# Ledger of designs, part 8: VHH binders against q9yez8

Target 1, 342 residues: q9yez8
Amino acid sequence: MVEARGGLDPRRLFKAYYSLSPPVEEPRDIAYREFAFQLFDGDVYVRHIGFDSMEELLSYMAREAPKNAYYSVARYSLPTARSMEEKGWLGSELMFDIDVDSLEGCGEVLGDSCLSRGYKQAVRLVEALYRDFGVPSTLYFTGNRGFHVLADCGWCRRLGREERREIARYFTLEGLRLELIIPRPGRRGVRPAPPSPDDPGLRGWIARAALERGVDLSAVHEAIEDLLDDVRVAIDVKVTQDISRLARIVGSLNGKAGLLVARLGLEGFHPGDWLSPFRGEVEFRASARLEESRILGRTVSLEPGRVYSMPAHIAVLLQLKGYGAVAGGEVVVRAAAGWRPL

## First folded at step 19 (VHH)

Design Z3
Fold by ESMFold2, fold request of step 22:
Structure Z3 (fold): chain B 342 residues (1-342), chain A 124 residues (1-124)
Amino acid sequence: as target 1 above (342 residues)
Amino acid sequence: EVQLVESGGGLVQPGGSLRLSCAASGFTFSRYAMGWFRQAPGQEREFVAVISWSGDYTDYSDSAKGRFTISRDNAKNTVYLQMNSLKPEDTGVYFCAAKKTYMLYTSPSEYNYWGQGTQVTVSS
């Protein structure tokens, strides 16, 4: 437990968190992974780091207090090598990145509604990976403005960039011809059967989305734009195609928002203080206007030049986002605070 | 104020080439699929080519496949149709069309925004 008095120094807060037995999850096959970090000192990005054990990783993070912490989706025979050829690529997990900023009406500082919308897309992706490919996957909150889904399977480990891009495109729906999936009435004079919730692939997903909305299955074309938006997952294809992509270390802090990278269940997502190891009540001096928003379960509105009393976890987020600075009070850092099932 | 403005039409000899452009304004271009359609006198508008909003996916009519190439430049809000090996049957008014979607549609009835058209004439 560490207290900070007067002014907020994000590096001191991160150092305290990493020094207090942080609930960081060990990456699978840690000795085969490349690690990378962004440091507060000059925003230096350091790559080609390897660890033989969780103890070494935790010691490094406690010592360096990184702004952001990552490990490779790839397994390498020599992960510390500087060149990809020398690293000896052994295969990579599939990673999907759901960018909340690509959602209609969402901005840099997200209200809880935008995070909830991204979560719903991430859940659809997890479900579709299982239903359509037979691939179990794990869902993570990135600690800022997005979600990652990671999947590991025997057939996917050695896929190249083009195959991974094609898998990602399946979920974005880009370039598909709808009339081949849901033919319009009267094609070739034949009245096609409506989609069924038991149909494979996109056709089944459209039918299930229609039932959820109370749309008659024989009339899906009348609501098709909404139905397609319900089933589409807005993933960043460049992330998925990159066999050397870096994933965030679960339980580490995201330097842009001061929130934990958290493993999530599929039961729901309710942003709140559990996403932060920071507690306390502080005074926050606003330097930018924030329209009324729901931030981590609290209603927040800011006018420049004013001082507000607020919980530390929200003030840390707002300072890192550039809305002002902590001007007083104390921040308490708790060990093991963070991700919780909902 | 949505506008689609075609240019680049003209008169060419059989076997020649022509490049059409369509400049778009008044909407977020990267959120729209774009298509080229053509209409000969006395005929309905027919599908020529379509390109997805990112430019990564295209489709062509049977008559255009192998001879025409659709492309887009999202930084310039412009879609192009490169037409090679032109035939007299390609003569008509070529229209640019837009639909807000990530999918591809080949029916003119699916598109909401249309240009004025540009005349392409391949001499006989």
Scores: ipSAE 0.417, ipTM 0.786, lowest interface PAE 2.0, mean pLDDT 88
Fold by OpenDDE, look of step 19:
Structure Z3 (fold): chain B 342 residues (1-342), chain A 124 residues (1-124)
Amino acid sequence: as target 1 above (342 residues)
Amino acid sequence: EVQLVESGGGLVQPGGSLRLSCAASGFTFSRYAMGWFRQAPGQEREFVAVISWSGDYTDYSDSAKGRFTISRDNAKNTVYLQMNSLKPEDTGVYFCAAKKTYMLYTSPSEYNYWGQGTQVTVSS
């Protein structure tokens, strides 16, 4: 239990959480991963950390109480080496990052609607990876405004920057030539066959999008741009192409929102208190205006200078995002709260 | 109002270089693919080059490949066409075109907005 006196110290909250032996997921081949941590003290990043076991990792996290915690998607022969060359790259998982900021109409507020939209795209990405590439993947909420999709396969691990970029391009559609995917009728009246939902690759996805919108498959060309909006996944290509990218440790807290990095299924995503380890009712003093928004299943609005009673998981999120500070009350920290293992 | 204004055209000798610019206004430039097309007298408008919204991807006609470079500055809402090793057959009116898309299109009919064009003449 953490008492809020004159403001809630985020470090103290996080320390409490990590001291409870939280359900942190062990990265595969942990001894071959580089770990990095952002600490509350000076917002310093500590990199090139290695652990031989999950116990060591958990011990470190309990001791240091990091604001953010990461591990490398790459496996290295010597993860603790300071230079990338000396690390000895052995391969990297394929990582995709979907940030709701990339979605139209989504601002800085962690709104449920934007998260839902992001989730939908992430699910599509997972499905496409499997259907089109034969690659299974895992979906994670980043604990703030994004989703990560990680794919691990033999041939995936060996991909270089350019190959990874091309895979990303398949999803972003950037720079692709549509006429190569869906040819237009030629001058001599030859009409290409319309796309079918059973077609491989992008043709199939376009066809499925058409059907979902009630567009005739023979008229796909007339509505193609709208359909492509449905097919496109807004991933950060820079993340995908980077073989040395860091991913968030599952079960860790995101320092920007105080929410859990959580593994998600494909059945749906409903943001709520389960994404936070913080419980209790607290008083929150707003310092900034927040327009009415649905956050973690609750409608929230803020006026500067006003004090609100609200759940701790909302208050902590709002504080971390700079909307004010917890002015009173007690926050209970539960390590098991919100974890939904697949 | 959407506007595309081409500039940089002129008379140049064979083997010379020109840099065309197209200044865009009235729309969110960074969401549009930009293309360059040209039209010689008595001929149809033909594709020259296209660049994606971010500038990361480009495509060229066979004639333009190796000689022309398309680029863009989203901060300035401008697309450029650097033309090197110009030939008499490159003579024509060059048009800037825009399409709101992530993909690349080479057909003129795909583009929504057009400039008035700038004359390029390659002659000895």
Scores: ipSAE 0.676, ipTM 0.851, lowest interface PAE 0.5, mean pLDDT 92
Fold by ESMFold2, look of step 20:
Structure Z3 (fold): chain B 342 residues (1-342), chain A 124 residues (1-124)
Amino acid sequence: as target 1 above (342 residues)
Amino acid sequence: EVQLVESGGGLVQPGGSLRLSCAASGFTFSRYAMGWFRQAPGQEREFVAVISWSGDYTDYSDSAKGRFTISRDNAKNTVYLQMNSLKPEDTGVYFCAAKKTYMLYTSPSEYNYWGQGTQVTVSS
């Protein structure tokens, strides 16, 4: 139990969570990974940490109660070494980052609809990785306003920065010239072949998107803006290029929103209290205006200076986002294996 | 209202340099690809250079490649064309153009917004 009458300290909530056998998933090849944490005291960033077992990782997290917890997409011979050369790089997973704030109309806007749009793009990415590269991948919610897709395969591990950049470009479409992929009909009645759903790569993908919309394959240019929107994935190319990138530990808390880093299926994403270990009803004193928004499945609006009764998982999120502070009530931390999506 | 305002044109001798600027307003600049096109009297507008919305990708016409450099400053909502080693064939009105896209397009017909143009004259 964490009581909120004297105000809410996120550090105490995180400590309680990590002390209650949290459903943290073991990173693959844990002994080869560099771990990094952001701690509450002084906002200190701690790196070059290694663990030989899941038990060591869990003990560390229970003791330190980190604000944010990470492990490397890279595998290293000596992950605790202070220099990158001494670490002995063995290869890195492919990591893709979808930040919903980069989507049109979603920057600095709270709300479930932007998360839904980001999820849709993340599912598209997972499906295309398998379809076009033969690579299975796993989808995660970052615990804030984004999604990660991680892919691990033998050939993936050895890719250099430029190869990773080109894979990312395939999904962002940035800098590609459409006329080289789907040429326009020429004058004098000569027409290039329309795209076919069996065509390789982006050309085939656009054709399949056209069929889904009922668009004539010979006339894809008439609907091209909508078709490109159907296939594009707004990933952060810099993340994908970076072989030393840090991924979030699944089941850890994200310090920006107080939500779980969660493994997701492809069947749908409905934000709600299942993304939070925090329960209870609290009083929240607003310090900023929030226009009516759907936050984790609840309709919320705020006027500065007013006090609202709301569920703890929403109040914690709003406090961490700077919209106010919890002023009363009790927060209960739920321990459960049920924090994974079904 | 969308505005694209070119500047930096003028008269130069062959081998000289000019830097064109295009100040943009009325739209979210970082969501638009930008291009430079030119038009000589009696000719159609032709592609010169294009830059993606992030600035990370560029493309050039054969005549511009190696001599011209397109760049952008998203904080200032401005796109630039640095033109070096100018030739008499480069003479014309240079237009800034914008399209809301992440892709690169080299055909003038693909662009939705255009500036009024700035005259570049290369002659001794």
Scores: ipSAE 0.477, ipTM 0.803, lowest interface PAE 1.5, mean pLDDT 89
Fold by ESMFold2, last read:
Structure Z3 (fold): chain B 342 residues (1-342), chain A 124 residues (1-124)
Amino acid sequence: as target 1 above (342 residues)
Amino acid sequence: EVQLVESGGGLVQPGGSLRLSCAASGFTFSRYAMGWFRQAPGQEREFVAVISWSGDYTDYSDSAKGRFTISRDNAKNTVYLQMNSLKPEDTGVYFCAAKKTYMLYTSPSEYNYWGQGTQVTVSS
């Protein structure tokens, strides 16, 4: 239990969470991973950390109460070495990043609808990785405004930057020439075959999207913008290309929103208080305007200078996002609450 | 109001170089693929070069490949065409074009916005 008298201190909340045997998932092959943390003290970023066991990782997190906690998508023979050459790279998972704020209409708006749109993009990616590449993957919420998809497969572990860029391009569609995938009929009456749902890759995916919309396969070009919207995934290609990229530790807190990094299924995503370990009612003094928004399943609006009574999990998020500060009340910290609907 | 303004054209000796610029306004530049097209008198506009909205992907006509380089600066809302080893057959009016897309298109009919063009003349 953490009292909010005299204002909310996110560092104390995170300390309390990590001290309560939090449901942090063990990263696979923990002894091969480089760990990195952003700490509250001076906002310092520490790297080249290694752990031989989950016990060591949990002890570190309880002691340091990091603002953000990460591990490498790479496996290294010596993850604590300070140079990449000395680390002994053994391969990297494929990582895909969907930043909800990069979706059209979402960069200015806080709200659950943008998270739902990002979730649907992430599910599409997971399904296509399996369907078109034979690669199973894991979906998780980043604890803020994004989703990560991680895939670990034997053939993909040693891929370099260019190969990873090509995989990412399959999903973003950027720089592809549609006429090479689905040629247009020629002026001299030559009619290329229409796409078939049995076609490999993107051509087949577009055909399947067309069938789902009731679009004639010979007329795909007339509906092409809608069809491309059905198959495109707005991932950050730079994340996918980078073999040394860091992933968030599942079950850790994201310092930007105070929400849990959570493993997700494919059956739906309904933001709510289960994404937060923070409970209780607090007084929140707004310092910025927030137009009526659905935040973690609750309707919220703010006018600068007003004081609101609200649930702690929303107040913590709003304070970390810069909309104001907690001015009173008590916050209860519950390690298990973040994984269960309440 | 959407506006594309080409500049940098002129008279050049064969084997010379020119750098064309196209300043864009009236739309979110980083959401548009940009292309260069050219037109000789009595001929249709032909594809020269295209660049994706991020600048990461480019394509060129057969005649431009290896000699011309398209680039963009999204902070300045400008697309460029560096033309090297110019030949008399490169003579024509060069047009900048824009399409709201992440893909690359080489047909002039796909593009929604056009500049007025800048004359390039390669002659002794």
Scores: ipSAE 0.409, ipTM 0.779, lowest interface PAE 2.2, mean pLDDT 88

Design Z3
Fold by ESMFold2, fold request of step 22:
Structure Z3 (fold): chain B 342 residues (1-342), chain A 124 residues (1-124)
Amino acid sequence: as target 1 above (342 residues)
Amino acid sequence: EVQLVESGGGLVQPGGSLRLSCAASGFTFSRYAMGWFRQAPGQEREFVAVISWSGDYTDYSDSAKGRFTISRDNAKNTVYLQMNSLKPEDTGVYFCAAKKTYMLYTSPSEYNYWGQGTQVTVSS
């Protein structure tokens, strides 16, 4: 445990966390990865960093206390080179990004309900990758308002940008012509076959969604908007197509919310203090209004100019989001505060 | 109040070019697919070009393919139709249309919002 005497300084809190044997997961094939960091000093962004071991990575993070910490989805023969051509690309993992703030109605809300919506879409994506592509994948919380799904398979590694874009489009449905997948009933003499749950791809997925809703397979068009909502995943295609994309280091802190990048299971997601190494009670001076919301499992509301007593993990999040500042109390930083209980 | 306002029509000689614009307001433009449709006197409104909500995906009628280009600027809430190599058969009123969707649709009956139209006349 480490005390942060006085007011809240995110740099000191992150420094304390990284100095206390943080539960950071080692990236696979660490010597082949480009690392990148956003630092607190001058808000500077540094790239083209390489490490030969986990010990070197941890030492760097403890020394520099980065605001944000990343590694490449790509493996390179020379990861420290300045340009991608000089780096010698060897292949990239397949990465999907769900940004909760891009979901309809979520860009103005802070609370847990939008995180739940994003989590459900991320689980759907993990399940569909296995079902439709035969690809196991891993789900991560980004430490702010998003989820990443990462897959590393033999045929995935060498895919180019266009193939990756095509895979992403399968989930976003953007630009697809529905009438080519599920033709509408025509004139009386022409009736296309209804979709079957055994049909490949999206056609079969829509049929299965229809059966779950009790919709007659011959009448899917009357419920089509709801069925498409059941199968679509709102991922950022540009992230997936980009073979040079950076992923967050698992167990690192996200500088936007002060929360841990965490590996997730598929059984549920319940935001809470386990997403933060920060503890204690503090006085928080609000500078912006927040309508009553459920934030990390706690009910919170704010009026500008008021001072509130609240848990440190909530206050850190609210300060980083611009809702105010810590005005008093002490923040304690715990080394073993990740996603594991005692 | 949703509004779609077309502009850029006019009289053009065969082989010439025109650029149509459609300014949109009253909805979140980046959540809508957009299309251009045209109607000659005595004929039904027909599909010309459609573009997905991000601008990344487009489709064209057989008569427009290779000559017309649809594009959009989500920062300016505007969709465009660049028409090159114009022919007398292209004469008609051109309409801008919007549908809240991530998919592409080419049937006029699928679209919820329509502009007033802009006249394009290609005279031999």
Scores: ipSAE 0.445, ipTM 0.794, lowest interface PAE 1.8, mean pLDDT 88
Fold by OpenDDE, look of step 20:
Structure Z3 (fold): chain B 342 residues (1-342), chain A 124 residues (1-124)
Amino acid sequence: as target 1 above (342 residues)
Amino acid sequence: EVQLVESGGGLVQPGGSLRLSCAASGFTFSRYAMGWFRQAPGQEREFVAVISWSGDYTDYSDSAKGRFTISRDNAKNTVYLQMNSLKPEDTGVYFCAAKKTYMLYTSPSEYNYWGQGTQVTVSS
């Protein structure tokens, strides 16, 4: 329990959480991973940290209470080395990052609608990786405004920067020639066959998008821009092509929103209190305006200078986002706060 | 109002070089693929080069490959065409075109906005 009298220090909240030995997921081959932490003190990044066991990692997190916690998608022979050459790269998981900031109409607040849209794209990415590349992957919520998709196949690990970029391009559609995927009728009046949902690659996805929108497959060209919007996945290519990228530790907290990094299923995503370890009813003093928005399943609006009663999981999020501060009440911190992948 | 204004055309001898510029305004330039097309007298408008919104991807006609380079500066809302080793067959009016897309297109009919064109004449 953390007292909010005189203000709520996020560091204290995070310390409370990590002191409870929360269910943090062990990275595969933990001894070969580089770990990095952003601390509350001066927002300092600590890199090139290594752990031989989950116990050591948890002990460190309990002691340091990091604002953000990361591990490398790469495996190294010597993860604690300062230079990349000395680290001895052994391979990297294939990582995709989807940020809702890239979606039109998504503001600064962590709105449910934007998260849902991001989730939908992430699911499409997972499905495409499997269907088109034969690669199974895992989907994570980053604890703020994004989703991570990680693939750890044998040939994936060996991919270089350029190959990873090309895979990313398959999803972003940048620089692809549509005429090669969906040919137009030629001058001689020959009409190419319409795309089919059973077609491989992007052609099949375009067809499936057409069917979902009720567009006749013979009229795909008339609605092609809308269909491409459905097929495109807004991933950060820089993340995918970087073999030394850091991923968030599953079960850790995101310092920007105070939410959990969580493994997700493909059946749906419903943001709620299960994404936060913080419980209780608190008083929140707003310092900025927030238009009516749905956040973690609750409708929220704020006027500067007003004090609101609200659940701690929302209040902490709003405080970290700069909308105000918890002014009173008590926050209960739980290691198992009902977190369940959906 | 959407505007594309080409410049840099002129008379040049065979083997010479020209650099064309196209200044864009009235739309979000960084979201548009940009293309260069040309039209010789009595001929149809033909594809020369295209560049993606970020500038990371380009494509060229067979005649342009190895001689022409398309580039862009999103901060200046400008697309360029560096033309080297010019030939008499390169003579024509060169047009800048824009399409809001992530992909690349080579057909003139795919582009929504066009400039007025700039004359390029290659002659001894």
Scores: ipSAE 0.641, ipTM 0.834, lowest interface PAE 0.6, mean pLDDT 92
Fold by ESMFold2, last read:
Structure Z3 (fold): chain B 342 residues (1-342), chain A 124 residues (1-124)
Amino acid sequence: as target 1 above (342 residues)
Amino acid sequence: EVQLVESGGGLVQPGGSLRLSCAASGFTFSRYAMGWFRQAPGQEREFVAVISWSGDYTDYSDSAKGRFTISRDNAKNTVYLQMNSLKPEDTGVYFCAAKKTYMLYTSPSEYNYWGQGTQVTVSS
């Protein structure tokens, strides 16, 4: 059990989690991956780390208690080398990043509704990768304000930056010429065929979106902005282009929110305490105002200077986000066979 | 209210250069694609260059490609057109235009907001 007398040190929280057989998933082909970590000590990034086994990785994380933990989307013949040329690049997975804060109207720092909107974008991406490219992929919550989609396919492993940019552009729609996909009607008496839900690619996708909204397929241009919003996925193209990009280790903690990097299914996303390894009831002293918000399934509001009793997982998140500090109470931490005192 | 204000036009000799600017206000600039269009005397308004809302994608008319460069600075709410190797046929009024979109459009009829134009005259 941990008493939070003078505030709760995030490093101690993370140390306890990583020391208690954390449910970290092994990265595929671990010996070919570069690992990188952001440490609490001096906010230092350590890169060019390699591991021969999952046991070595877990031992490192238990010892160092990293703020953030990463592995490369690339496989390298020599992942510990300092330069890309010396690493011997063997290919990279496709990675897509959805940052919830970039979504229109999602200025809220912590809001569950914006996480739901980001999740829907991520599911759209996973479904379209399979439908339009034949590429199965996996969806992850980043432990903060975003989602990652990772795909490992034979033909895509050796794609360069420009090819990856073009794949990303299919989803962002940025810079595309709509007139080339769905031509406008010309002179009277000359009308291009309306899009059909059976059309390949984006044209068919727009038609399906129109049917879902009850929009006449012959009049898609009248509703085109709404239809494009239904098919667009707001990914960060720079992430997808980058063959040397780092992905988060699944089951590790995100240092900004104290939440788990979690594998997700496609049937729904309901933020809650299951995203946190921390439990208990604590006293939280607010130092900043938070307008009433739904955070991890609970309604929260804060006035500076007030003390609140709340679940530890919410208090840890609020402290890491700079809204105050834990002032008292007890925290317990997830272990392999249950929950242990922090 | 939306405002687009072009500047940088003038009289130049063939082979010269001009840099047009368009200062935007009254809307969230980073959510708009921007375009440059021109109208020569006795002609219809024609596409010159467009740039996507992030600045990452551009397109040019055949006559502009290789000579003109569109760019934008979203922090300053400004779009630019660098025009090099100017020819007498480049003479006309140059208009800045805006459309709320992430796509590129080359037809003037797609754009909702227009500047008043700046005169570019190339004469020998």
Scores: ipSAE 0.405, ipTM 0.769, lowest interface PAE 2.2, mean pLDDT 89
Fold by OpenDDE, last read:
Structure Z3 (fold): chain B 342 residues (1-342), chain A 124 residues (1-124)
Amino acid sequence: as target 1 above (342 residues)
Amino acid sequence: EVQLVESGGGLVQPGGSLRLSCAASGFTFSRYAMGWFRQAPGQEREFVAVISWSGDYTDYSDSAKGRFTISRDNAKNTVYLQMNSLKPEDTGVYFCAAKKTYMLYTSPSEYNYWGQGTQVTVSS
């Protein structure tokens, strides 16, 4: 329990959480991963940390209570080396990042509608990786405004920057030539066969999008831009192409929102209190205006200077987002907030 | 109102260089692929170069490859065509074109907006 007398220090909250030995997912081949942490103290970023065991990692997290916790998608022979050359790259997971910031109409607040849209794209990505590339992947909520998809297949690990970029391009569609995917009727009167939902690759996805919109498969070209919008996944190519990218530790907290990095299924995503370890009812003093928004399943609006009673998981999120501060009450911190790593 | 305004054309000797600019207004420039096309007298408009919305991807006609470079500045809503090693056969009116798309297109019919064109003449 963390008392909010005189204000709630996020560091104290995080410390409380990590001190409970929360269910943190062990990165595969942990001894070969680089770890990085952003600490509350001075917002210091600590890199080139290595752990030989999950116990060591958990001990460190309990001690340091990081604002953000990361591990490398790369495996290294010497993860603690400062230079990339010295680290000895052995391969990297294939990582995709979908941020709701890339979605039109998604503002600064962590809105449920935007998260839902991001989730849908992430699901599409996972499905495409499997269907088109034969690659199983895992979907994670980043604890803030994004989703990560990680694939750890043998050939995936060996991909270089350019190859990863090309894979990313398959999803972003940028720079691709549609005529190679869905040929247009030529002047000579030869009409190409319409795309089929059973077609491989992007052709099949376009066909499926057409069917979902009620567009005739023979008329795909007439609605092609709309269909491509449906097929496109707004991933951050910079993330995907970077063999040295850091991923968030699953089960850790995101310092921007105070939510858990959580593994997700494909059946749906309903943001709620299960994404936060913080419980209780608290008083929150707003310092900024927030238009009516749906946040973690609750409708929230704020006026500067007003004090609100609200659940701790919402209040902590709002505080971390800069909308005000917890002014009173008690926050109960739980290690198992309804999420368990597989 | 959507506008594309080309500039930078002129008379140049063989082997010379020109830089064309196309200033765009009236639409969200950063969402559009931009293309350069040219039309010689008595000929059809032909593809020269195209650049994706972000500028990360480009494509060129065979005649332009190695000599021309397409680029863009989304902050300035401008697309450029650097033309080096110009030849007499490069003579024509050069047009800027825009299409709202993630992809690249080489057919003129795919583009929705067009500039008025700028004359490029390569002659000794």
Scores: ipSAE 0.795, ipTM 0.910, lowest interface PAE 0.5, mean pLDDT 93

